# VH-VL binders against Protein DJ-1 homolog C (DJ1C): the designs that were tried, part 23

Target 1, 167 residues: Protein DJ-1 homolog C (DJ1C), of Arabidopsis thaliana (Mouse-ear cress) (q8vy09r84to250)
Amino acid sequence: KKVLVPIGYGTEEIEAVVLVDVLRRAGADVTVASVEQKLEVEGSSGTRLLADVLISKCADQVYDLVALPGGMPGAVRLRDCEILEKIMKRQAEDKRLYGAISMAPAITLLPWGLLTRKRTTGHPAFFGKLPTFWAVKTNIQISGELTTSRGPGTSFQFALSLAEQLF
Below, E stands for the ipSAE of ESMFold2; O stands for the ipSAE of OpenDDE; V2 stands for 0.75 times the mean of E and O plus 0.25 times the DockQ between their complexes.

## First folded at step 11 (VH-VL; framework fv_inotuzumab)

Design U4 (from T1 with light chain Y31W; at its last look DockQ between E and O 0.29; V2 from the best seeds 0.00; counts 0 for: pae E 5.5 > 2)
Fold by OpenDDE, look of step 11:
Structure U4 (fold): chain C 167 residues (1-167), chain A 118 residues (1-118), chain B 112 residues (1-112)
Amino acid sequence: as target 1 above (167 residues)
Amino acid sequence: EVQLVQSGAEVKKPGASVKVSCKASGYTFTDYYIHWVRQAPGQGLEWIGGINPDSGYTVYRRKFQGRVTMTADTSTSTVYMELSSLRSEDTAVYYCARDDYYEGMDVWGQGTLVTVSS
Amino acid sequence: DVQVTQSPSSLSASVGDRVTITCRSSQSLVWSEGDTYLSWYLHKPGKAPQLLIYEVSNRFSGVPDRFSGSGSGTDFTLTISSLQPEDFATYYCMQYTQFPYTFGQGTKVEIK
């Protein structure tokens, strides 16, 4: 199973690393891709992460799962990546699994129209700002091919849920 | 028992505002969404809008935007619909209804007659 | 907005008759996940509407098996296999795939 975890400047490090580590331990082929011009990016808390490839190398790849970490401005950086947007829209169109945690649902997926009529959770601090009628306060929310979660504290549960769905 | 109980009938003058309440009981208030639907005399059912009582997020039919306000009070498990700048065409029975996402509107209030007349 | 056209507007029938009501949407009601959000309601004067069918063909709890829903895409049908005295009412279809939710014009089923 092929998994994509994109990262950018300000990505929440716990969310990203937990996703990558748990899914790899589950047996998935996880690719960490940078949406920036460099492979090394500084996370939201100042920890540097090293991606495997630039996102441009992933443009034509097919993934069984794409999981988006949160963090600021990481979620915005992901949103503004046109290549990633195309990947995610194809992912949803083909009904393949995708996930988003923390503020990624509201900041990244929502503008792409990928939360339409999908029950979605997210970071508690941003719940009131999650501009979707279908917002819920669950730690894990599965809505079809989409799985969302709340934040760093729920990262393990999020990653395990995705692994369970993937295999 | 799951039920929605609405406030009583209202009589208003044109230009006035009306606020109808819908009290929910028998279930977890924030687990379901609430919609408002009305029926004018001799006409069919018309969706007005909906509210997520957990987040307070609302969606309104375009024709009502700027004139309708829906709110939720989690402490009393009550949803409110306020309609301003009332006109004769707003005369109708107004219903609140619970939405569980999959089944649509599975539980309805008893309805509230709002009469707008000079 | 999704337009929902319901037909007929009214019909007369007798107890025991087979009744068919149709609903057509201006666009497909199939959602990305494959689900179709079309419901049917029964409405009697002075009473609140009642849910009969949801997601095209699922009977709501407590609804008699004489009620059935079918269809796909843009064309949907409510069937009453054997009309009972309590079934004389106005029926509405409603799409709730996307906002705004929209109802059909209604079908009044009257006694012949």
Scores: ipSAE 0.713, ipTM 0.894, lowest interface PAE 0.6, mean pLDDT 95
Fold by ESMFold2, look of step 11:
Structure U4 (fold): chain C 167 residues (1-167), chain A 118 residues (1-118), chain B 112 residues (1-112)
Amino acid sequence: as target 1 above (167 residues)
Amino acid sequence: EVQLVQSGAEVKKPGASVKVSCKASGYTFTDYYIHWVRQAPGQGLEWIGGINPDSGYTVYRRKFQGRVTMTADTSTSTVYMELSSLRSEDTAVYYCARDDYYEGMDVWGQGTLVTVSS
Amino acid sequence: DVQVTQSPSSLSASVGDRVTITCRSSQSLVWSEGDTYLSWYLHKPGKAPQLLIYEVSNRFSGVPDRFSGSGSGTDFTLTISSLQPEDFATYYCMQYTQFPYTFGQGTKVEIK
């Protein structure tokens, strides 16, 4: 099972690391990709993270799951990555699993048009940006191929839910 | 078994209000949205509006805005649709339907005939 | 608002016939790549509508394989490959991409 976890400047460290660790322990082949010009990025709280590859190496790959950590400006860096946008839209079109936690649902997925008719949760501070009729306050929300969650405190549950769906 | 059971037929005069109930069972009530659809005699299906029972947020078709109110009671797993200022053209069978997000309206109530006669 | 227009409004057919009903939307129903929210319903007098096809081409659980859906963008088709006696009904397409949800005018399929 192949998984992509993109990271960038200001990515939330807890969300990214828990996601990667849980999925690797479940047996997934997880690729950590930087959306920046280099493999080392500084997370939102100052932790240095080292990606496996640059996102450009992922452009033509097919993943069973693409999972987005949050963080500010991390979610904005992911939103503005054209390669990642194409990967994610292809993921959704092919009905393959994708996920977003914390700020990523509202900041990253919403502008890409990937929340249409999707029951969605997200970070409390950005909840008001989610589509009002579809927004929910659950810790984990599965809506077809999309899984969303609220933040660092739900990272473990988010990752376990994705692992369960993947295997 | 997932079911939506509606209240019985109603006869009303113009200017009155009607309140139709829709009781859900066999699933987690707050996980799915409920929509209301009607069919007047000799006409097609018409969407009226919907409710998110988790948040209470509603969306109404513009022609019903101001005359329709949808509410949800999570303690009884029941949604209500109230239509006020009734006119003869409101005579119809009214259906509630569960919104499955991907499939759309997968489970429907049996329908409630509302007759508005002067 | 998204208008959805069906054609024809009615037709007469015999058991075993291939029946095709078309549905055209006033704007593209694709919100995200690959997600097109167009469904088909069967409705008989005195009964609740029944979901047949969702997301253009997926059969709802328990729907016979003689029913199929196709199309993209603004143009969609429901096909009944071999009409059965229980298939004489009125058929509706519905867009559920955005509110308000809108139904086509209906297509009544009658026995010859």
Scores: ipSAE 0.103, ipTM 0.669, lowest interface PAE 5.5, mean pLDDT 91
ESMFold2 (binder alone), look of step 11: mean pLDDT 92; pTM 0.943

Design U5 (from T1 with heavy chain S55T; at its last fold request DockQ between E and O 0.83; V2 from the best seeds 0.00; counts 0 for: pae E 3.1 > 2)
Fold by OpenDDE, fold request of step 12:
Structure U5 (fold): chain C 167 residues (1-167), chain A 118 residues (1-118), chain B 112 residues (1-112)
Amino acid sequence: as target 1 above (167 residues)
Amino acid sequence: EVQLVQSGAEVKKPGASVKVSCKASGYTFTDYYIHWVRQAPGQGLEWIGGINPDTGYTVYRRKFQGRVTMTADTSTSTVYMELSSLRSEDTAVYYCARDDYYEGMDVWGQGTLVTVSS
Amino acid sequence: DVQVTQSPSSLSASVGDRVTITCRSSQSLVYSEGDTYLSWYLHKPGKAPQLLIYEVSNRFSGVPDRFSGSGSGTDFTLTISSLQPEDFATYYCMQYTQFPYTFGQGTKVEIK
C-alpha cells in the first residue's frame, strides 16, 4: 500500500512523524514529500523534518492513502501547493482514502472542496471555527473515504485508524 | 422519548420579523443537526436551512439568505429560526426537524403556523 | 441545486392496492463510497411529516414493512405493497446529498 504524507514549513511534527512511523510499521510504503523547494523543512515547533522527495515527484503517482498533517503555517503551505491539490482531488474523485488532522481539515481540505457532505473533526482550538456544517467533536471521525482527527494527542489513534482502513 | 416542541402560532404584518423556537428533548442536543422546513398553503415542503447546534454553523437556502437567522442555545436545548422582512409568501407552517446525517430528518416538531397579512 | 421531480402529483387508490411513487433527480445522488441520500416522508394535514425510508431503501424505525424504497443514481421509487387506511396522505421524496436539501413536489394519495 502506497501512502503519501506531505509536509511543509510549519508542519506539526508530532502529527507528521506519528503518521509516517505508524503506517510504516503497519507495512505501508510511505512517502514523505516536501511541498517546499527543499527536502528539509522546519516544523511548527522548530524540529526539522527531512522529506524523501519533493512533491513534484509525486504528481503522477497513485496512492492508496494521502494523510495531511496539520500545523501552522504547514496546513497553509499544503493548501497552496497546486500539485498536492491535484493529487488530493484525484484521490477523492477515485474514492481512495485520505485523511487530515488538526487544522488540516479546515485549512487544507475545505478550500479544495473535499469536506462536502463529510462529517469532520479537527483541532479543538479551531473547532468552533471549522466552517463546515458537518463538524463533529470526535477524536476520530470516519466519513467515507475521509478520516479526520483533532491534533497531536490523537495522532496515534488517527494513524492506527488509517492503518486499519488501509489493510 | 425524543421530541421537538415548537412555539405557538404567530400572526405578523408584512415587514415584521418572526422568531420560532424548537426545544429538543430526549436526546443529546449537540449530537444531531436541526433543519427548518416550511409548507405554504397548497404547496409542498421547502427546506429553509440548517444549523449545527454544537458549533452554531448554519447553512441557508439562497432565497432566504439575508432574511433568516438560525441560532442554538445549548443550555436550553433550543434552536431558533428568525425570519425578517416578512411577506405574504412567508405564510406557512414551519417545522424544525432533527437530522442524524444518515437518515436525514428523523424527528420533526409539531409545526408552527406563521401568518403574514396586512 | 439538485432538482427532484416526483410523480405522479396525485393518485387515487383503494385499500389493499399496490401504490408506486417515483422520484427522479437532476443529477446522481450517489456520494462517497456508494452512499445515496434519498429519503421518503409521509405527511398528513395538521401533523408533522414522518420519515419512512432513508438512504433509498432503509425503513425507518417503526415503519411497516409494506413500505419499501428502491432505486439508484437518479431514479427512485417508493412502494406501498398494500395500501392501508392510515396511508392516505401526501408523500415526499427528499435528497439530502447536498445543500440545499430539495423535496419532490409531493404525491397525494387519495381514497378512490
Scores: ipSAE 0.805, ipTM 0.914, lowest interface PAE 0.6, mean pLDDT 95
Fold by ESMFold2, fold request of step 12:
Structure U5 (fold): chain C 167 residues (1-167), chain A 118 residues (1-118), chain B 112 residues (1-112)
Amino acid sequence: as target 1 above (167 residues)
Amino acid sequence: EVQLVQSGAEVKKPGASVKVSCKASGYTFTDYYIHWVRQAPGQGLEWIGGINPDTGYTVYRRKFQGRVTMTADTSTSTVYMELSSLRSEDTAVYYCARDDYYEGMDVWGQGTLVTVSS
Amino acid sequence: DVQVTQSPSSLSASVGDRVTITCRSSQSLVYSEGDTYLSWYLHKPGKAPQLLIYEVSNRFSGVPDRFSGSGSGTDFTLTISSLQPEDFATYYCMQYTQFPYTFGQGTKVEIK
C-alpha cells in the first residue's frame, strides 16, 4: 500500500509524525515529500523534519492514500503547490483515498474544489467559520474517499481510520 | 419521535416581511441540516435554501438571495426563515424539512401558509 | 444550476396498473464518491411531502416494495408496480447532488 504525506514550512508536527508513524506500523509504504525547495522543513512549532523526497519526484506516482497534515502556514504551503494539487485531483478522480486534518480541509482542499458535497470536519477555530454547508461536528468524518479530522488531539484517530480503510 | 412543528399561517401586505419558525424535536438538532421548500398555488415544489444549525452556514437559491435570511437557535432547537419585500407571487405554503444527507429530506414540517395580498 | 424535468406532467390510471414516471437532469448526477443523489417524493393536498426513494433506488423506511427507482447519469425512473388507491398523488423527483436543490415539475397520477 503506497502513501504520500506531503509537508512544508509550518506543517503541524504532531499531525504529520503521528500519521507517518501509525501508517508505517500498519505496514504502509509511506513517502514523506517536501513541497519546499529542500528536504529539511521547519514545522509550525520549530521542529526540523527531514522529508524522503521533494514533491517533484512524486508527480507521476500512484498512491493508495494521500494524507495532508495541517498547521499554519503549512496548509497554505500545501495549497500553493501545483504538483500536489494535480496529485490530489487525480486521487479524487480515480476514487482513491485521500485525507486532510486540522487546517488542511478548509485551507488546502476547499480552494482545490475537493469538498463539494463532502461532509467535512476540521480545526475547532474554523468550525464556526467553515466555508462549507456540509461541515460536521465529529472527530473523524469519512465522506466517500475523503477522511477529515480536527487537529493534533485527534491525530491518532485520524491515522487509525486511514489505516483501517487501507487494510 | 422525530418531528418538525411550524408556526401558524400568516397574512401579509406586499412589501412586508414574514418570519416562519420550525421547531425540531426527537433528534440531535445540530447533527442534521434544515431546508425550506415552498409551493405556490398551482405550482410545484421549490427549494428556497438551507441552513447548517451547527455552524450557522446558509445557502440560498439565487432568486431569494438578498430577501431571505435563515437562522438557528440551538437553545430552543428552532430554525427561522425570514422572507422580506414580499410580493403576491410569494403566496405559498412554506415547509421546513430535515436533511439526513444520504436520504435527503426525510422529515417535513406540517407547512405554513403565507398569503400576500393587498 | 441543474434542472430536472419530469414526464409525463399527468397521467390517468386504474388500481392495479403499472405506472412509470421519468425524470431527466440537465447534467450527470454522478459525483465524486460514485453516488447519485436523486430522490422521489409523494405529495397529497393538505399534507406535507413524503420521501419515497433516495439515492436513485433506495426505498425510505416504511415505503412499500411496489415503489422502485432506477436510472443513472441523467435519466431516472420511478415505478409503481401495482397502483393502489392511496397512490393517487403528485410525484416529484429532486436532485440533491449540488446546490441549488431542484425539483421536477411534478407528475399528477389520477384515477382513470
Scores: ipSAE 0.304, ipTM 0.714, lowest interface PAE 3.1, mean pLDDT 90
ESMFold2, look of step 11: ipSAE 0.292; ipTM 0.700
ESMFold2 (binder alone), look of step 11: mean pLDDT 92; pTM 0.943
OpenDDE, look of step 11: ipSAE 0.761; ipTM 0.904
ESMFold2, fold request of step 12: ipSAE 0.150, 0.200; ipTM 0.676, 0.719
ESMFold2 (binder alone), fold request of step 12: mean pLDDT 92, 92, 92; pTM 0.941, 0.943, 0.943
OpenDDE, fold request of step 12: ipSAE 0.785, 0.785; ipTM 0.909, 0.911

## First folded at step 12 (VH-VL; framework fv_inotuzumab)

Design V1 (from U5 with heavy chain Y102E; at its last look DockQ between E and O 0.60; V2 from the best seeds 0.00; counts 0 for: pae E 5.2 > 2)
Fold by ESMFold2, look of step 12:
Structure V1 (fold): chain C 167 residues (1-167), chain A 118 residues (1-118), chain B 112 residues (1-112)
Amino acid sequence: as target 1 above (167 residues)
Amino acid sequence: EVQLVQSGAEVKKPGASVKVSCKASGYTFTDYYIHWVRQAPGQGLEWIGGINPDTGYTVYRRKFQGRVTMTADTSTSTVYMELSSLRSEDTAVYYCARDDYEEGMDVWGQGTLVTVSS
Amino acid sequence: DVQVTQSPSSLSASVGDRVTITCRSSQSLVYSEGDTYLSWYLHKPGKAPQLLIYEVSNRFSGVPDRFSGSGSGTDFTLTISSLQPEDFATYYCMQYTQFPYTFGQGTKVEIK
């Protein structure tokens, strides 16, 4: 099972590391990709994270899952990455799994148009930006191929849900 | 068994209000949306609006905005639709229907006839 | 608002006939994730509507295999391969991609 976890400047460290660790322990082949021009990025709380590759090397790969951590400005860095946007749109169009936690649903997925009719949860501070009718307050929400969750405190539940769906 | 059971038929005068209930059972009430659809005699189906029972948020078709109010009571697993300033053209059978994300309106209530006459 | 228009408004048919009903939307129902939210309902007097087909082509649980749906973008079709006595009813398409949800005007299938 191949998984992509993109990271960037200001990525939330707990969300990113828990995703990677849980999915690797479940047996997934996880690629951590930087959306920056360097493999080393500083997370939202100052932790230095080292990616496996740059996102440019992932452009033509097919993943069973693409999972987005949150963080500010991390979610904005992901949103503004054109290569990642194309990867995610193909993921959704091909009905392959994708996920977003914390700020990423509202900040990253919504502008890409990937929340249409999707029951979605996210970070409490950004809940009001989600499509009002479809937004829910669950810790984890599965809506078709999309899984969303609320923040650092739900990171393990989010990662475990994705692992269950992969296997 | 998943069920939506509606309140009984109503007869109202023009200008009055009506409140129809829709009680859900057999599933987790807050996991699904409830929509209201009506059919006037000799007419097709018309969507009125919907409610997210988890949050209480609603959407209404524009023609009903200002006259319709939908509410949800999670303690009784019941949604309500209140339609005010009734006119004779509001005479219809009113249905509640459960909405999932993929199938649309998969489970329907039995319908409630509302008759508006002098 | 997205309008959906059905054709024909009515038809007469015999048991065993193949019938087709078309539904045309005023704009594309395909969004960025590729899902298309177009459903078909059967409605008989005195009964609640019954879901037949969802997301263009998926048969709802318990619906006989003589019912099928197809189409994309703006053009959609419901086909009944061999009409049965219980199939004489009014059929509606509905777009549920965006609010307000909108139904077609209905297609009444009558016994010839």
Scores: ipSAE 0.126, ipTM 0.684, lowest interface PAE 5.2, mean pLDDT 91
Fold by OpenDDE, look of step 12:
Structure V1 (fold): chain C 167 residues (1-167), chain A 118 residues (1-118), chain B 112 residues (1-112)
Amino acid sequence: as target 1 above (167 residues)
Amino acid sequence: EVQLVQSGAEVKKPGASVKVSCKASGYTFTDYYIHWVRQAPGQGLEWIGGINPDTGYTVYRRKFQGRVTMTADTSTSTVYMELSSLRSEDTAVYYCARDDYEEGMDVWGQGTLVTVSS
Amino acid sequence: DVQVTQSPSSLSASVGDRVTITCRSSQSLVYSEGDTYLSWYLHKPGKAPQLLIYEVSNRFSGVPDRFSGSGSGTDFTLTISSLQPEDFATYYCMQYTQFPYTFGQGTKVEIK
């Protein structure tokens, strides 16, 4: 199973690393891709993360799962990546799994139109930015191919849920 | 057994307010949305609005905005619909209905007749 | 708002008849991912409406096989293959693809 975890400047390090580590331990082929011009990016808390590839190398790849970490300005950097947007829209269109945690649902997926009529959870501080009628206060929320979660504290549960769905 | 049980019939004067309750049982209250639908005499079904019991967020049909208020009490698993500035045209049977997200309105209350007359 | 036009407004039929009701929306009810949220309800006087069909063609739990839904985009159909005595009622389609939810005008199925 192929998994994409994109990262950028200000990506939440716990969310990203837990996703990558848990999914790899589950047996997935996880690609960490930078949406920046460099492979190495500084996370939201100052920890440096090293991507495997630039996101441009992922443009034509097909993934079984794409999981978006949060963090600021990481979530915004992901949102503003046109290549990633295209990847995610194809992912959703093809009914393949995708996930977002913390502020990623509100900041990244929502502007792309990928939360339409989806039960969605996320970080409490950004909860009001979600499609509010469909927002839920669960730690983990599965809605079709979309899985969302609330933040660093729920990262393990989030990653495990995705692994369970993937295999 | 999944049920929605509504409050009893109401008779109101024009200009008054009415508050109808809808008590849910047999399922996790916060897992489903609740909508309100009414039927006036000789008319069809009309959607009024909906509420997310988990968050309290509401969505109302434009024609009712400013007059309708929906609330949810998680401690009693009850949703309320209050309609103010009542008019004769508001005379109708009001239904609450559970929204299963994909299936639409799968469970309905028994209905509450609200009569508005001078 | 999405307008939903239902036809006919009424019809007379006998037990055993094939009945067809149509619903037309003012715009496509297809979501970006391909799902279409159109449902059908049965309503009898003095009773609460009952869900028959959801997402165009899925029978709700407990709904007899004689009820079927079809359609795509803007045109939808409810079919009762063999009308039964308990089926005389008013039927409504409803789009729930977007807010506000909107019902068709209803179709009253009466005994001939």
Scores: ipSAE 0.193, ipTM 0.743, lowest interface PAE 2.5, mean pLDDT 93
ESMFold2 (binder alone), look of step 12: mean pLDDT 93; pTM 0.946

Design V2 (from U5 with light chain E33S; at its last look DockQ between E and O 0.39; V2 from the best seeds 0.00; counts 0 for: pae E 6.0 > 2)
Fold by ESMFold2, look of step 12:
Structure V2 (fold): chain C 167 residues (1-167), chain A 118 residues (1-118), chain B 112 residues (1-112)
Amino acid sequence: as target 1 above (167 residues)
Amino acid sequence: EVQLVQSGAEVKKPGASVKVSCKASGYTFTDYYIHWVRQAPGQGLEWIGGINPDTGYTVYRRKFQGRVTMTADTSTSTVYMELSSLRSEDTAVYYCARDDYYEGMDVWGQGTLVTVSS
Amino acid sequence: DVQVTQSPSSLSASVGDRVTITCRSSQSLVYSSGDTYLSWYLHKPGKAPQLLIYEVSNRFSGVPDRFSGSGSGTDFTLTISSLQPEDFATYYCMQYTQFPYTFGQGTKVEIK
């Protein structure tokens, strides 16, 4: 029931807020963590979001789920956060749930090496950057512990799928 | 249950082509990938390549590139493997196999003997 | 390309014997996700290969408990704790972490 949702400058607001809202309504203890130097970040469309903590406070925590919103440059900000990379690699190594929506599969997870042999979907504009052999066109894709989805229009389905897997 | 059924044995001359079919049933065809593996007489198993039926993308072992083509027909849930410019060394039993993400190649076809002789 | 090699190439054994087959990869198969994609297959002439062990140590559905897999990194082992008459076959390891997928050369288990 402990969930981490990281955000950064340029995070897609719909994807982030829907994740947090749906998972909290499902009964999860959701922590919103900023990967920036401060708690307040501006999303990709100019919305100001206030995180609960800085990502540094999450480094040694164990989460039942870590879910990544997309957005540009939001997905790049997440990709470049070394602390978040370590959290996600441990999440995958321990076979605990993780997810990524929209641009995050291609921009964030792929460089971290977390898509090896994973059936993966993502934002239509970034579909060609996913591993070609493994990429699929579903709205939501579960591949073991990894769940991926396409974008803002699938945010509710993505969050509900994660909630169902969590509980 | 889950099943892969291949086309029958073929006898070919050097330089010809062969096309082997692999009909899938009992599961959602586009949810799993199909690989082809062969075994020549007295030899071990050799991976040839694979196809993603959802997108049509393929990957081939380098030694077969330019001679092998894999295609998928989602309307019939069938994968095809065509091998051209056949040589006697291509004599083998050819298998299709379903790729289950975590379990690997969990379901195999019955095999198709292709004999290449002058 | 990742090479995998098996040892021994063949062995003779009796029903009830403990059989151990090794598989060595030319590079580590441990990926950043923690997954290790090495599998073991049983193959009898005239029949399709059968999956025995996946992801190093997990028995495939319906595979008897006498089959076990172990190992990490580059060194992997298939063990048959008490050989049965139906276990005389050729065994293959395969890495399926990256393309091209590669099989070991096989280990033929024969009756003494």
Scores: ipSAE 0.090, ipTM 0.684, lowest interface PAE 6.0, mean pLDDT 90
Fold by OpenDDE, look of step 12:
Structure V2 (fold): chain C 167 residues (1-167), chain A 118 residues (1-118), chain B 112 residues (1-112)
Amino acid sequence: as target 1 above (167 residues)
Amino acid sequence: EVQLVQSGAEVKKPGASVKVSCKASGYTFTDYYIHWVRQAPGQGLEWIGGINPDTGYTVYRRKFQGRVTMTADTSTSTVYMELSSLRSEDTAVYYCARDDYYEGMDVWGQGTLVTVSS
Amino acid sequence: DVQVTQSPSSLSASVGDRVTITCRSSQSLVYSSGDTYLSWYLHKPGKAPQLLIYEVSNRFSGVPDRFSGSGSGTDFTLTISSLQPEDFATYYCMQYTQFPYTFGQGTKVEIK
């Protein structure tokens, strides 16, 4: 199973690393891709993460799962990546699994129209930025191919849920 | 024993406001959405709006925007619908209904008659 | 807004009759997920409406087998295979694919 975890400047390090680590331990082929011009990016808390590839190398790849970490300005950097947007829209269109945690649902997926009529959760501080009738305050929420979660504290549960769905 | 119990009938003058309550029981209040639907005499069913009791997010039919306010009190498992600037055309039986996302409105309140007359 | 046109507005039938009610929407009710959110309700005077069918063809819990729903895209049908005395009522279809939710005009099923 092929998994994409994109990262950028300000990506929440716990969310990203837990996703990558848990899914790899589950047996997935996880690709960490940078949406920046460099492979190395500084996370939201100052920890530097090293991506496997630039996101441009992922443009034509097909993934069984794409999981978006949160963090600021990481979530915004992901949102503003046109290549990632195209990947995610194809992912949703093909009904393949995708996930977002923390503010990623509100900041990244919502502008792309990928939360329409989706029961979604996210970071408590961003519920005001998640203007959808279908938002819920669960730690993990599955809505079809979409899985969302709340933040760093729910990262393990989030990653495990995705692994369970993937295999 | 899932139930929605609404407040009693109301008689109002034109221009006044009415607030109808809908108390939920027998299920987790925040796991379902609540909609309000009305039926005027001799007319069909009309959707007014809905509320997410968990988040408080509301969606209203355009014709009611500016006049309708829906709120939820999680401590009492009660949803409220307030309609202001009442007109004779607002005379109707108002229903609250539970929505589980997939099945539509699966449980309904008993209805509340609101009469608007001078 | 999605317009839902229900037909007929009324009909007379006898116990045991096969009854068919139709709803047409102004646009496809197929959501991006592939699901279609069209429901049918039964409404008797002085009572609350009751859910009969959801997502086009799924009978709600406790609904008799004589009720069935079918259709796709923009055309939907409620069928009562053998009308029973308790089935005389007004029936409504409702699309809940997008806001605002919209009802058909209703079909009153009366005793012949």
Scores: ipSAE 0.395, ipTM 0.809, lowest interface PAE 1.5, mean pLDDT 95
ESMFold2 (binder alone), look of step 12: mean pLDDT 93; pTM 0.945

